# VHH binders against a7h7h6: the designs that were tried, part 20

Target 1, 199 residues: a7h7h6
Amino acid sequence: MPSPAPSGLAPGFLVAAPALGDPNFAGSLVLMAEHHGEGALGFVVNRPGPVTVAEVLASVDEDLRRAAEANGRAGAPVLVGGPVQPERLWILFRPGGIGADAEGAVPVGNGLSLGGSRELLEALVRAPRGDPFLLLLGYAGWAPMQVEREVAAGAWVPLELEGSDLVFDVPLEQRWETAVRRLGLEPGGFLVGGGGASA
Short names: E, the ipSAE of ESMFold2; O, the ipSAE of OpenDDE; V2, 0.75 times the mean of E and O plus 0.25 times the DockQ between their complexes.

## First folded at step 10 (VHH; framework vhh_vobarilizumab_d1)

Design t01 (at its last look DockQ between E and O 0.77; V2 from the best seeds 0.61)
Fold by OpenDDE, look of step 10:
Structure t01 (fold): chain B 199 residues (1-199), chain A 123 residues (1-123)
Amino acid sequence: as target 1 above (199 residues)
Amino acid sequence: EVQLVESGGGLVQPGGSLRLSCAASGFTFSRYYMAWYRQAPGKGRELVAGINSGGSTSYADSVKGRFTISRDNAKNTLYLQMNSLRPEDTAVYYCAVIWKIEVGSETYTLQVWGQGTLVTVSS
């Protein structure tokens, strides 16, 4: 589980630069949940997977599927969180009726919490308020100093996590472009080099 | 979005043969377990055959020796060769992709299906 302790790039976003050649991360917006001397952990938050929330919930419990359907959340895609452990379900949610640390969840920062338990899933799906959540499969991982090297190389541009709006209030297909604009850059193309970014 | 489109169904006489195809898209076909299911009139859906990413196969007892499941990863296509067909093989045949989901300490099986293709075995 990611550590809630902020360090360096976490909590925060990484915005994939056009120069990023890894197909797993091209055009991606990554939420950094953990960053320390032993490495980093993050989640791609703008890549839809091939299955829906309904389909995943149905595999867990049909009652959960029905609950999600009743709440209008069944049709959302499950996201591809990263290439590591692609079978592992993660739950990113905005605390509200459910607390930030409910059911083993950990606060990421600025209105975001992360969990992975069935209990959390059930609580969120059945929540009367309909607190927003994302389901993700897999995560992104970096070895020690790897993410720093990639940032230095211009593969990623760090973006401050100011709130959960980029994750929950911006349409999936617009999240990267929105993030780029928040950096003061142009989505149509920008270069990152020499420790800086230019449009 | 996962798409599975079955084809090859039709009417065949007992003892005849059919080859079903399933065109897959929307996911990395080569990485996943694929299966054929069937549902006869008035009956529940049942597993017919499965094939994992490595090519290992399994079959329902009722079709062993008669049916062969195979895959062409280059074409993203799943096949079911059906030989020595019997009236009791009459059913809608469904292609499915299957993979595991881990939620906490528990593992679940997710299945996505095609629309199916009708196979009718009748004299």
Scores: ipSAE 0.644, ipTM 0.867, lowest interface PAE 0.5, mean pLDDT 92
Fold by ESMFold2, look of step 10:
Structure t01 (fold): chain B 199 residues (1-199), chain A 123 residues (1-123)
Amino acid sequence: as target 1 above (199 residues)
Amino acid sequence: EVQLVESGGGLVQPGGSLRLSCAASGFTFSRYYMAWYRQAPGKGRELVAGINSGGSTSYADSVKGRFTISRDNAKNTLYLQMNSLRPEDTAVYYCAVIWKIEVGSETYTLQVWGQGTLVTVSS
């Protein structure tokens, strides 16, 4: 067996190619949080789920829901981060500098941090100015060499993580096409090598 | 977005019957525990009946033998058949979907309710 594939897709994005048909990932933009010889882990950041931030907060503590409403942070959808562990809540947020920020958070890169504790959730919700955050349920995982094979087969196009604007500032419905344009491609018709139907 | 729309409420005489319906959308209906709750004037919401994804049912003692919860997974619809109605059954009835989420090491029950349908039992 070959040596473990080199890392390099995290931090970064995977942009689903138009031909990707898997319903978990069609039209998705995936934030890659880990990529190493043992595999990869990422989060779909453009797929709204069935519930709102307010509804999640009410299940945790009604006082948190009220605080989020008072600070204008309750109406956003919770995202479907991926098919793995779909009950598991993740918090993606922009605290500024990495490594210096909220307890229990793990830096992803370039002003993004990831956490999952109740204490972090409460701190973000109650902050008067508020760091931007979003909530996700579940994640996407790849076995060793799997994501590399999928990229080589043309299912994904890697995009560098340049700040956090695709995650927090670009509207959900526009994230995929914005990512495609940053690759220098047209959303309506690009083909990635190694894919496609035979003529 | 989860949408739950209740219907079938109204004014009914004691001893009468009503059938409530809850149309569900925005989630895979057949996978989830569904329930009916009610809220009488000046009181909190209370569980009336529940049905899990496998069809097993449970009832509050106050309605057991009179109310029947059921689901039609093909129509994404939850039902509550209410027989032998009494004045104390007067309430707004809410359809709910209930599941769990994990936040850190803690597990919470996530609940989404509809807008409710009023049932008034009076002569």
Scores: ipSAE 0.466, ipTM 0.769, lowest interface PAE 1.3, mean pLDDT 85
ESMFold2 (binder alone), look of step 10: mean pLDDT 83; pTM 0.808

Design t02 (at its last look DockQ between E and O 0.82; V2 from the best seeds 0.63)
Fold by ESMFold2, look of step 10:
Structure t02 (fold): chain B 199 residues (1-199), chain A 123 residues (1-123)
Amino acid sequence: as target 1 above (199 residues)
Amino acid sequence: EVQLVESGGGLVQPGGSLRLSCAASGFTFSSWYMAWYRQAPGKGRELVAGINSGGSTSYADSVKGRFTISRDNAKNTLYLQMNSLRPEDTAVYYCAVIWKIEVGSETYTLQVWGQGTLVTVSS
């Protein structure tokens, strides 16, 4: 355990409360990568985007797309990480040695790392087995004190980062509900819309 | 999955009009740059008209004043109104959405195209 994470909401998740109406974040689960006095930075991890890993890789290098197909890594959607810099590709991964010390990669916590270089992308895609990864476009940012106010107002519920299964093993469409249940809450009471009680 | 489906092509006499439609799905239609391209037989694709998310339009010089691009964000549909058609407008017309993707310090373009719709202007 070489380095402690910064105090506060990162590393961790923010679970969007049902009343959160911002179109960028309604129904979202956000992985918080940084939280400090100058603000916060995170990634929505449950919102599939319009393009696949294969399509992004084909734009970069056809040989890379073919390598991803050979390794079963081409069919996943690229996620919408947030509204800031929506053209900017980010790589969230669980290093098993291949990308652990890649230049520019930053640990997030509990075995998760974040990077954005082409070299990291190639290393992860060409690996025959092991290091799971997600591709995300854009990120979420908060101004100083903004995320704290939003949590205090009930827009977000913080969830501790205890391993990486929520990001890599739980299907996208189940991540928000799974996070709610891990908080000890019932997703039925968290749903947006009118009451679901019997007539 | 992004899908773009063009319709409205056909045979028309010089001076006639056609309206092309492109039904879009699988992405947030209102947020992206959309365009019409065309490809005449044996030629490369060329830009005809574009429209950004804010509704600002641009046109190739060859169609300016005759063609009008528009979008209906409520119906997720892109249109091309083509008036005063000429034989040189004969082509397959394609609807497109265009993204830029940044990986590290490099920028790449991802384009998604429809199947195309043929416009033939006789004589």
Scores: ipSAE 0.499, ipTM 0.781, lowest interface PAE 1.2, mean pLDDT 84
Fold by OpenDDE, look of step 10:
Formats: C-alpha cells, sequence, structure tokens
Structure t02 (fold): chain B 199 residues (1-199), chain A 123 residues (1-123)
C-alpha cells in the first residue's frame, strides 16, 4: 500500500527507523511542532543530555533549583532536543495549572504546549501542582520538503499525536520502543520501504 | 554522566614545561566550550585558558605567551601546554566544560569540573 503523502506531520511524532543513520536522530522519537511549506521544526523527546534540570535551574536561579527540588523534579535530565541551537532552552509541558498558552507558550496538539520564556520556566517550576514539564536544549529543523523526503525514504515513520503520554508518562528509555509498538511494529527491527513498514 | 579527568601534573623547576591533559566523556566534546582553571593555595579559582567549539582561544594575562590550550575532538581530550613555568603557576589545575544556556533573551552558564591535577613549580 502506498504510504500516505507525508503532509501535516505537525503536530505529531516521527519515529526514527532503524535505517536512519544520522547519529543525532538514531533511535529518536521526535515531536513535530511545526510543519509547513517553509520547513519543519521538532524536538527529540527521548534523548537525555549531560545535565540535569537542577543544574540548569541552578545556573539560572538558585531559588528555582530549590523549588524544583522541593517538587521532586530536580533530578530529571535535560533533553537534547536536536542539533540546531543547542544552547537554547525549550520547555514542553502539559497544561493544567499553567494554561496552554501561558507566558507565550503555544499548544502543540492536544495536551501539550511548547514555550521558552523564563517566565514560563518559573511558573512551571513553582507551580503548586507540579505539572509535568520537560526541558530541552536545541531543536530539530528541516528545510522545505526535507522531512517529506526523509519520510518517503523510510527514515521516519509518522505517528499520530493522540496525547502527551509518550512525552510525560512513558519512561525516557522506553519512548521509542513504545512508539514503534504503537505503529504495530517490532522494536527489534523493522523496515520501512515500498510504501509501507514491515517488522 | 559527564566526566573530566585531568592528568599530567607534577613537580617542575622554574622555566620548565608541562603538558596537561583532560579526558572528557559523557557528552559531545566538539560542541562545547572547554577551559582550564587553576587554584593556587589560599587563592580562588581563576580562568587560565579557554577554547570554543570553533577553536578560538583565550588566555589569562598572566599566562599569555607561555600557555597554549588545544583540543583533540577525535580523542575527546583537552590539553594545556605550559611553558616557562613560574613558581606563581603552582596550583591545582582543573578542566572544565562550559555550557551556555539561553532562556528567552538571557544567557546563563553551566560548568562541570574535573578533579584537578597538581602542578608545583619549585627550585
Amino acid sequence: as target 1 above (199 residues)
Amino acid sequence: EVQLVESGGGLVQPGGSLRLSCAASGFTFSSWYMAWYRQAPGKGRELVAGINSGGSTSYADSVKGRFTISRDNAKNTLYLQMNSLRPEDTAVYYCAVIWKIEVGSETYTLQVWGQGTLVTVSS
């Protein structure tokens, strides 16, 4: 069966196929935040970086570090969101006590928002409910039609964004495999080609 | 986990030379700013030399012309060549990786350090 034309990939996930050879994206689960004629923007959501939330917060404001510690979120790793602008901090969060568009954030599908302001960071860290959030450094970017070509080539398999559970409720190390299984494929190895994916 | 392991320290006479090494692991070495710091007895830690991902270097005034920082990205190793050593260069030398983090319009700095290696310059 011909694969559906890669369009409307955002909001959604891209699951890295085993054949994807790029070290930046091998075994990655990418949240697609933007996809249009000018290109695409996404975040790897399953690659831990070398620093923790606590360490990043400490560099910003020690009070934020303390708040995160008090909320039990200080030990989480900051993720590597992608190779583009690796110094820029991004914040994925599940709206709750903090609104979906709070502090300049934008909704990314259902149950997920993206931001990057210090105000948002502070609001999330200090939130009484302890709403889940991820910190990411950098993002993944695609030139016009690039992601479509890569999908067509079998480098990525699109996965519908049905909720934010893959981002917040599935352990980091299991996110890719969980995504693969949701595609009806076997994590141990699958091929994407000829308009379809096979285990 | 980020690890930085310094080596190459020791006792040297004034005018002598040493080469320090810092083996880095747990991160993409080539992408980040690396630096050498030192802490002399009774003094605070000070920047000695830095090198960015592009290879641009900077030095403390006290070591300019004598020390050279370099990096081997293939080996994930940072080096400090120290020539014309002086007694005042006596210190524990630390390797560091430095991350710049941008949050909105603000820039912050995060540093991770090695355990240090002792350099003693004495006649």
Scores: ipSAE 0.627, ipTM 0.862, lowest interface PAE 0.5, mean pLDDT 91
ESMFold2 (binder alone), look of step 10: mean pLDDT 81; pTM 0.781

Design t03 (at its last look DockQ between E and O 0.34; V2 from the best seeds 0.00; counts 0 for: grease 25.1 > 24.2, SAP .755 > .668)
Fold by OpenDDE, look of step 10:
Structure t03 (fold): chain B 199 residues (1-199), chain A 123 residues (1-123)
Amino acid sequence: as target 1 above (199 residues)
Amino acid sequence: EVQLVESGGGLVQPGGSLRLSCAASGFYFSSYYMAWYRQAPGKGRELVAGINSGGSTSYADSVKGRFTISRDNAKNTLYLQMNSLRPEDTAVYYCAVIWKIEVGSETYTLQVWGQGTLVTVSS
């Protein structure tokens, strides 16, 4: 489980630079949940997966599917969170009616929490307020010092986590471009080198 | 979105052969099962053959020795070679992809289905 303690790049975003060659992360926006001496853990938050929330919920409990449908959340895609443990379901949510640490969840800073329990899933799906949540399959992992090297190499550009709007209020297909613009760069193309980024 | 499109169905005489194809797109999982199911008129859907991501195959007893499931990963296509067809093989044949999902300590299965292709075995 990701540590809620901020360290280095977490909590925060990583914005994939055009130079990033890994197909798993090309054009991706990654939410960094954990970063320490032993490595890093994050979630791609802008890549739709092959199944919908409804389909996942139906596989877990048909009643949950019906609840999500009633709340208008059934049609959303489940995201591909990363290449590591692609079968593992993660839940990213904005605390509201449900607390930031509800059902074993951990805060990821500035209005985001992360969990993975069925209890949390049920609570969010059945929540009367309809608090926003994302379902993700898999996560992104970095070995010790790996993410630092990749950032130094210009593969990623760090972006401060100022709130959950980029995750929940920006359309999926616009999240990366929006993040790039927040960096003061142009989505059409930018270069990152020598520890800096230029449009 | 995962899409499955079956083809190759049709009318064939008893003892004949058909080869079904399932074109798959939108795969994002490394571990999966692919399978052929069939549903005869007035009957429930039943498993015909399955193949896992490792290449291991399984068959219903009724089709063992007659049907062969295979896949071409380069083409993202699943196949069902059907030999020695019998009237009782008449059915709509469906392609499916099955994923394992873990939620906490529990495991669930996700299934995506094609629209099916009709196989009719008749003299």
Scores: ipSAE 0.657, ipTM 0.860, lowest interface PAE 0.5, mean pLDDT 91
Fold by ESMFold2, look of step 10:
Structure t03 (fold): chain B 199 residues (1-199), chain A 123 residues (1-123)
Amino acid sequence: as target 1 above (199 residues)
Amino acid sequence: EVQLVESGGGLVQPGGSLRLSCAASGFYFSSYYMAWYRQAPGKGRELVAGINSGGSTSYADSVKGRFTISRDNAKNTLYLQMNSLRPEDTAVYYCAVIWKIEVGSETYTLQVWGQGTLVTVSS
């Protein structure tokens, strides 16, 4: 069998370089869900929004909010996944019995799945000791070749998806720094050797 | 931690000016509808001004020509320039983010508020 072709950036992470100044992405860690010839799609996983899970659920169904509170799932912030369709709710979860074939759910890789249906939301919230999940609003999109150019220009550093701890276990404010260290880099500006001072 | 924090309130004489600021953090500020509301003692909250992601603005009739809403997306800050202030403008002023949330095929609306900043217009 021939050697595998070089893989794309999905599944995986993009780590924003310190010089990236776009307010939408400065300091961000992006989970890449799709990458193909027509572009790429990802979710920022370290930007909390102004609403909590409880507040979103209360807008949907007050009984759902109460179920989430009873299961200890209500106090987390909803994340701002990106600037595209900022009204669209996405659910990032690690299925343990819910199944990746829930309506609208797609696998991302390494046991992570994305969904968006009310039925999936209810199932995750009502399950005692349910699988971990995050709620996100909006996503990040790239036009054809755009993400490749941004990586080549040093705006993003790819990081392989080797577990889900960056998404579920590492505190939001530490995710970017943790990703940088896993790349073998220093968080202080992605330090560059060969200083320019002359004696 | 995600917050909307208003500042710039205070005591001002009639005819004076104030500029209110709302520092926003933890979301894509440039993508969201933002608004200022106010609440005088014993009254309900009323919309003062709104600005959408594209920069289009709207105003309550009571403040048109005197107040200007603006946003600085580079600083993640919403502003309300208040000129020609009157005693009737005395209120707590609130910054708000308005969310239209789609879950599957269904749509819901949320409003999230700051803590407010007091504006008092008197001599």
Scores: ipSAE 0.401, ipTM 0.740, lowest interface PAE 1.5, mean pLDDT 84
ESMFold2 (binder alone), look of step 10: mean pLDDT 82; pTM 0.799

Design t04 (at its last look DockQ between E and O 0.45; V2 from the best seeds 0.00; counts 0 for: SAP .719 > .668)
Fold by ESMFold2, look of step 10:
Structure t04 (fold): chain B 199 residues (1-199), chain A 123 residues (1-123)
Amino acid sequence: as target 1 above (199 residues)
Amino acid sequence: EVQLVESGGGLVQPGGSLRLSCAASGFTFSWYYMAWYRQAPGKGRELVAGINSGGSTSYADSVKGRFTISRDNAKNTLYLQMNSLRPEDTAVYYCAVIWKIEVGSETYTLQVWGQGTLVTVSS
């Protein structure tokens, strides 16, 4: 029996398929944080931006940069989460310590939470047993029914969110191909077997 | 790693033209505001022209009508076409990626610069 197209894509991932020709999203892996009748919201989790965590923290408070360096967190890039509100910093983290009750933090599901406050940033950077986190600028947004149509058209392949390892443990450059393999596909074969889109 | 590499500078006579290029890598070029700045001898860096992700442009008054900023998102390249050059245009020209970062209720401005390319306008 054929299954219906997905209608609840958050929490979860969207894996860019070869049919997705938009240079802004080609080869991207998107974490979906919201999906409802008014549309959808997600974050590209495999696209580095022009700044590092250290550079952002130094502009906020030099002592925060030093704390991040001491904890080995300063060298990672800040990710480009998407083109909407590209100035807005988002913090994706795995709560289990001091950051879990920060103001405005919202669970995404399966061990992931999302926040944006300076208080959360400081708590995560300074925590003695630091929770894993990523910094992202901006987000990707979809109008009502848009993401459903893009999935039906073969631009995105949904992947269930079963844990947080794809976001925190898999190296940035390997996230897309790891997601493809978790769909039961080979990245090279996915490009060939995924349709007529050029790659 | 973010990399911005300028080229196309040189010596040109007044009234002449040059085209500067900036090759960008290490980020999603099409999503960011890009700009050209210049620094004349003994002066600070000043904005010459900017172009946002949607292609809208802005220019310093001193170069309006003479300079054109453009971008080629397929080649990750920023351009500055400089026409009707004047001696006061003599400067090192820098490519920049410029953005604001909002952390909670606070806003910061961050920039990454290229190495610069020298433009000399002289008889």
Scores: ipSAE 0.397, ipTM 0.729, lowest interface PAE 1.6, mean pLDDT 84
Fold by OpenDDE, look of step 10:
Structure t04 (fold): chain B 199 residues (1-199), chain A 123 residues (1-123)
Amino acid sequence: as target 1 above (199 residues)
Amino acid sequence: EVQLVESGGGLVQPGGSLRLSCAASGFTFSWYYMAWYRQAPGKGRELVAGINSGGSTSYADSVKGRFTISRDNAKNTLYLQMNSLRPEDTAVYYCAVIWKIEVGSETYTLQVWGQGTLVTVSS
């Protein structure tokens, strides 16, 4: 489990620049959960995977699937969080009825928590309030100083994490564009160079 | 949407060979475990062969030494080379993608397969 160590880019977002050539991250919005001298850890939060929440829950426990269906959350896609450990399920959620550190979860910041336990999954799925959550498979990882180099190269544009709205309140397909606009840039195309970003 | 389209099935005599293909789309093919299943008339669906993302393979005992599963990630295609075919190999063969899902210390699986291709081994 990633430890919230506020440093530099985490917590925060990385917005993929058009120049980013990696197919795994093209057009992606990444939530940075960890950034320190040993590297960085993040989650792509705008890439739908090939399976739904219902399908994953059904594979875990049919009762959970039914609960999710009853709560209207069964049809949501499970997201591809990144290319690292694509089998590992992660849970991003907005604390509410479920506490920020419930069931082994760790606060990421600004109304976001991250977990991965079955207990957390069950708690969120069965929660009467219907607290929002995302299921993700895999994560994005950077070696030491790698993400800094990529940012310097204009592959990513950092965006402040002001709240969890980009993750939970903005439709999946609009998250990247919304993030770009929040940077004051145009989604149709922008360049990042010389330590800055321009439309 | 995940799509798996099998091809290559047909009628073959005992001792003959066939090569099945599965064209995959709608997911990152290279990331996931792929498998071949088969279902003979009056029988349940059974795993025939599997191949993980790293290329490691496994086989049902009944097909070991005769069948070879392989993958071409560049083409998003799964293959099953079937040699020394026997009448008991007669079945509809299904291509499948298998998602392994780890939740804490537990591992779960989700399977999606194609419509299948018929292989008939008969003299």
Scores: ipSAE 0.615, ipTM 0.857, lowest interface PAE 0.5, mean pLDDT 92
ESMFold2 (binder alone), look of step 10: mean pLDDT 82; pTM 0.799

Design t05 (at its last look DockQ between E and O 0.60; V2 from the best seeds 0.59)
Fold by OpenDDE, look of step 11:
Structure t05 (fold): chain B 199 residues (1-199), chain A 123 residues (1-123)
Amino acid sequence: as target 1 above (199 residues)
Amino acid sequence: EVQLVESGGGLVQPGGSLRLSCAASGFTFSSYYMAWYRQAPGKGRELVAGINSGGSTSYADSVKGRFTISRDNAKNTLYLQMNSLRPEDTAVYYCATIWKIEVGSETYTLQKWGQGTLVTVSS
């Protein structure tokens, strides 16, 4: 059984328990980017949005769309990162040719960086090596002690961030199940905690 | 997948009325700005009417007082009530959603479109 709400959930994952009833987070895998006394910030990394990378890039710069098409990344969905500021674009990427702190980006941990600048977007889209990146719209936010309460209630199961493979190397539709298995649980259904919670 | 499917177009006499519908799916309809556009033969596509998520509406000058845009969020449907139709209203009418994308301090927009429905106003 997962231990009650540990402190320091970031960097890390939260795996939505089946009992989590919030439509925004049901079946979700959340990358926790920040967790401190003022609250927490994370990104759902397994929910496709209704727009593609190509469509978003085209809205920014047609040349970027063309570059993404040339690199075979244009058809990927932009993810719904969460219900907060759903119009704001975030960029998760694995540093490689582009540094972890490039163009205003900040390291999340274990080979993940987060940014949101147009410069970063351009650099990643145009990168020769095709460094992996995800585009997300919106983020998930928790008030102080909220995520701890939800974890304690069994709404979320924390999973250690050992690498960025769940984000970049596992197919989108398999990310949650893969995370559940890494917890030693069965995707078909598991119960944690004694109560329901909404994030 | 985002889908916008227009219906209600047809042939109508001058002074007549039509009600267009746009069935939306594949996105959270209630959260987005919706609009009607039209394109007459040989002309560019023009905005006819818009409605934001809060229900605030705007109209092209040419249709003010005659057309009414509305939305039913429970049905994920956009409407355009067209009254006192004129021959110059003849066009293919398109349903659209407009999404804002913020990248840094900049805001960009992208649109999704329906296939359109033909409205012909003729005696």
Scores: ipSAE 0.681, ipTM 0.879, lowest interface PAE 0.5, mean pLDDT 92
Fold by ESMFold2, look of step 10:
Formats: C-alpha cells, structure tokens, sequence
Structure t05 (fold): chain B 199 residues (1-199), chain A 123 residues (1-123)
C-alpha cells in the first residue's frame, strides 16, 4: 500500500456536510491547526458555549474582566472548540501588536496564531488597541488517517484558509453558511455525497 | 445562556416540609455537578447539598438526614426535599453549578447561580 501522506488540511477549514449527524460537529465550521501523519487537531469556530469571556476573565482576575469591558472585548461568548478536554482554554488571535511574540504562541497561518497561557490572555485583554482574539474551550482531534477518511466519505468539505475574516469578522451564526457559499455551494443544496457539487 | 430558576420557597412552620425545584437550561444539565446553597440574613452563602453527574450526593452536617438532593436529567431539574425544617434553615436558597476552566497551568472555578427562592421557617 502507498505511504500515507498528509492531505494538507491544515491550515484550513473543514465545513460539516448537512448529513453529518454527530452532535459534536453538526453544522460546524472547523479551523484545522495541525494535520500530519500522526493525526489532526482543529477547533470548531462557530459554536458559542455556555460561558462568556467576561466570566473566564473574572475567574482569573477581576481587574482583567474590567479591562476587557473598558476595551469592548468582554461581551463575546467563549466558543466550544470541540469535545476533547472541554475545560482547556485556547486563545485564537490575529497577532499584530502585543501578542505577536507571546510565549507559547504557535502560528496557524494567514494571520492566525494559537496560544493558551495566562500571560497571553492578559496581554491581549489589556492592550488598548490589541489584537483581536477568540476564546475556545476544548478541541477536536482525529487519529491517523481519520480525517482523510471522513473527507473522502463526504462528511467534511475542505475550504482553504483565505485570510482570517471568517474567524474574526463574520458573525458566529453566519460562518457555516458563508463557508458553504465560498465553496460555490448553496446551503440548501449542499450534500455529503451522491449529488455532487461542481468543482 | 445558562439559566437556573428556583421555585418552591415559602413560609412554613417548624417541623414542616418543603420541596425546592430548579429548572436548568442553556447547558448539558446531565453532565455537571449541581448544588444547593443558602444564605441566611446577615451571613455568607453556604453549601447545603451537592449531586454529581453520576448521582452521588453530599450534604452539609447541619442538614444530613433531613434534606435530600435529587436530579431528573430528563427534565433538566434539580430538587431539594427539605423535611423537619427548623428556624435556622431560614434563608434564600440558590441553585448552582460549578465549572472548571484551565488557563495554561492554572485551574479556575466559575459558579453559575440562580436568583434564589426564599424559605422562611417561623411560627
């Protein structure tokens, strides 16, 4: 059998097909951060969770919550990034200021970086004109070759990462539909397989 | 949004019984630890009873044998059956859940609260 190769799904998006029934991923848009022969890692970027940015910040430091409110960055929900380690906070941000060289930050591509440290969180929140960021709890993981098989089966449709606007500028409830339209598909006509979308 | 809405409070005589309910919405109720707290006039909030996702219960010493916490995961409802009520049980009773958030190497706790229901035990 030929050697498996990474499919190049990271950086990029996976758009959940309408027939994908897994409650963790139905209707989701997933940002793929890593994809290699040992598996893949991604984050659902359109599913708001039950906790808010303000609440996370208050648990860390009340002054941090107040700073975020003063800078207009406390009103967002924390996203449900996926079912793995649902207590683990991740920070997705567009570096261009204080967060650009943050310890432990890892570039994803096309103006996106990931981090998880308290120091990064504080730096992003306290900056008067700081980098835009999202908070996520948990992540999605795939075993070796799993995501490739799911794409081949039509559960996911890959979408290239074309800038970071889909993550930071498009409202949460519009992200999946916007991604589908960027693939050249109509949301109502989108199918896992059989019908075929024109390439 | 997480919502916890308590009901069932009221005025009751010493030795009487009361059942509190808490309707939960906005999260996967069956997966989380739930608790009742109370706050007496002029005092801080104290834990009364807790129940984890597996149904295991715990109680403050002051209420053991008199109060029973339970949950109905199909109805997203938490209950507190209060028997043999005493004047010192007079308090606002709060439904709560607690959540853990890991930021880097540190763990933080968030608590979500209802608005409370008043229980008054008096002649």
Amino acid sequence: as target 1 above (199 residues)
Amino acid sequence: EVQLVESGGGLVQPGGSLRLSCAASGFTFSSYYMAWYRQAPGKGRELVAGINSGGSTSYADSVKGRFTISRDNAKNTLYLQMNSLRPEDTAVYYCATIWKIEVGSETYTLQKWGQGTLVTVSS
Scores: ipSAE 0.567, ipTM 0.801, lowest interface PAE 0.8, mean pLDDT 86
ESMFold2 (binder alone), look of step 10: mean pLDDT 82; pTM 0.796
OpenDDE, look of step 10: ipSAE 0.679; ipTM 0.879
ESMFold2, look of step 11: ipSAE 0.500; ipTM 0.783
ESMFold2 (binder alone), look of step 11: mean pLDDT 82; pTM 0.801

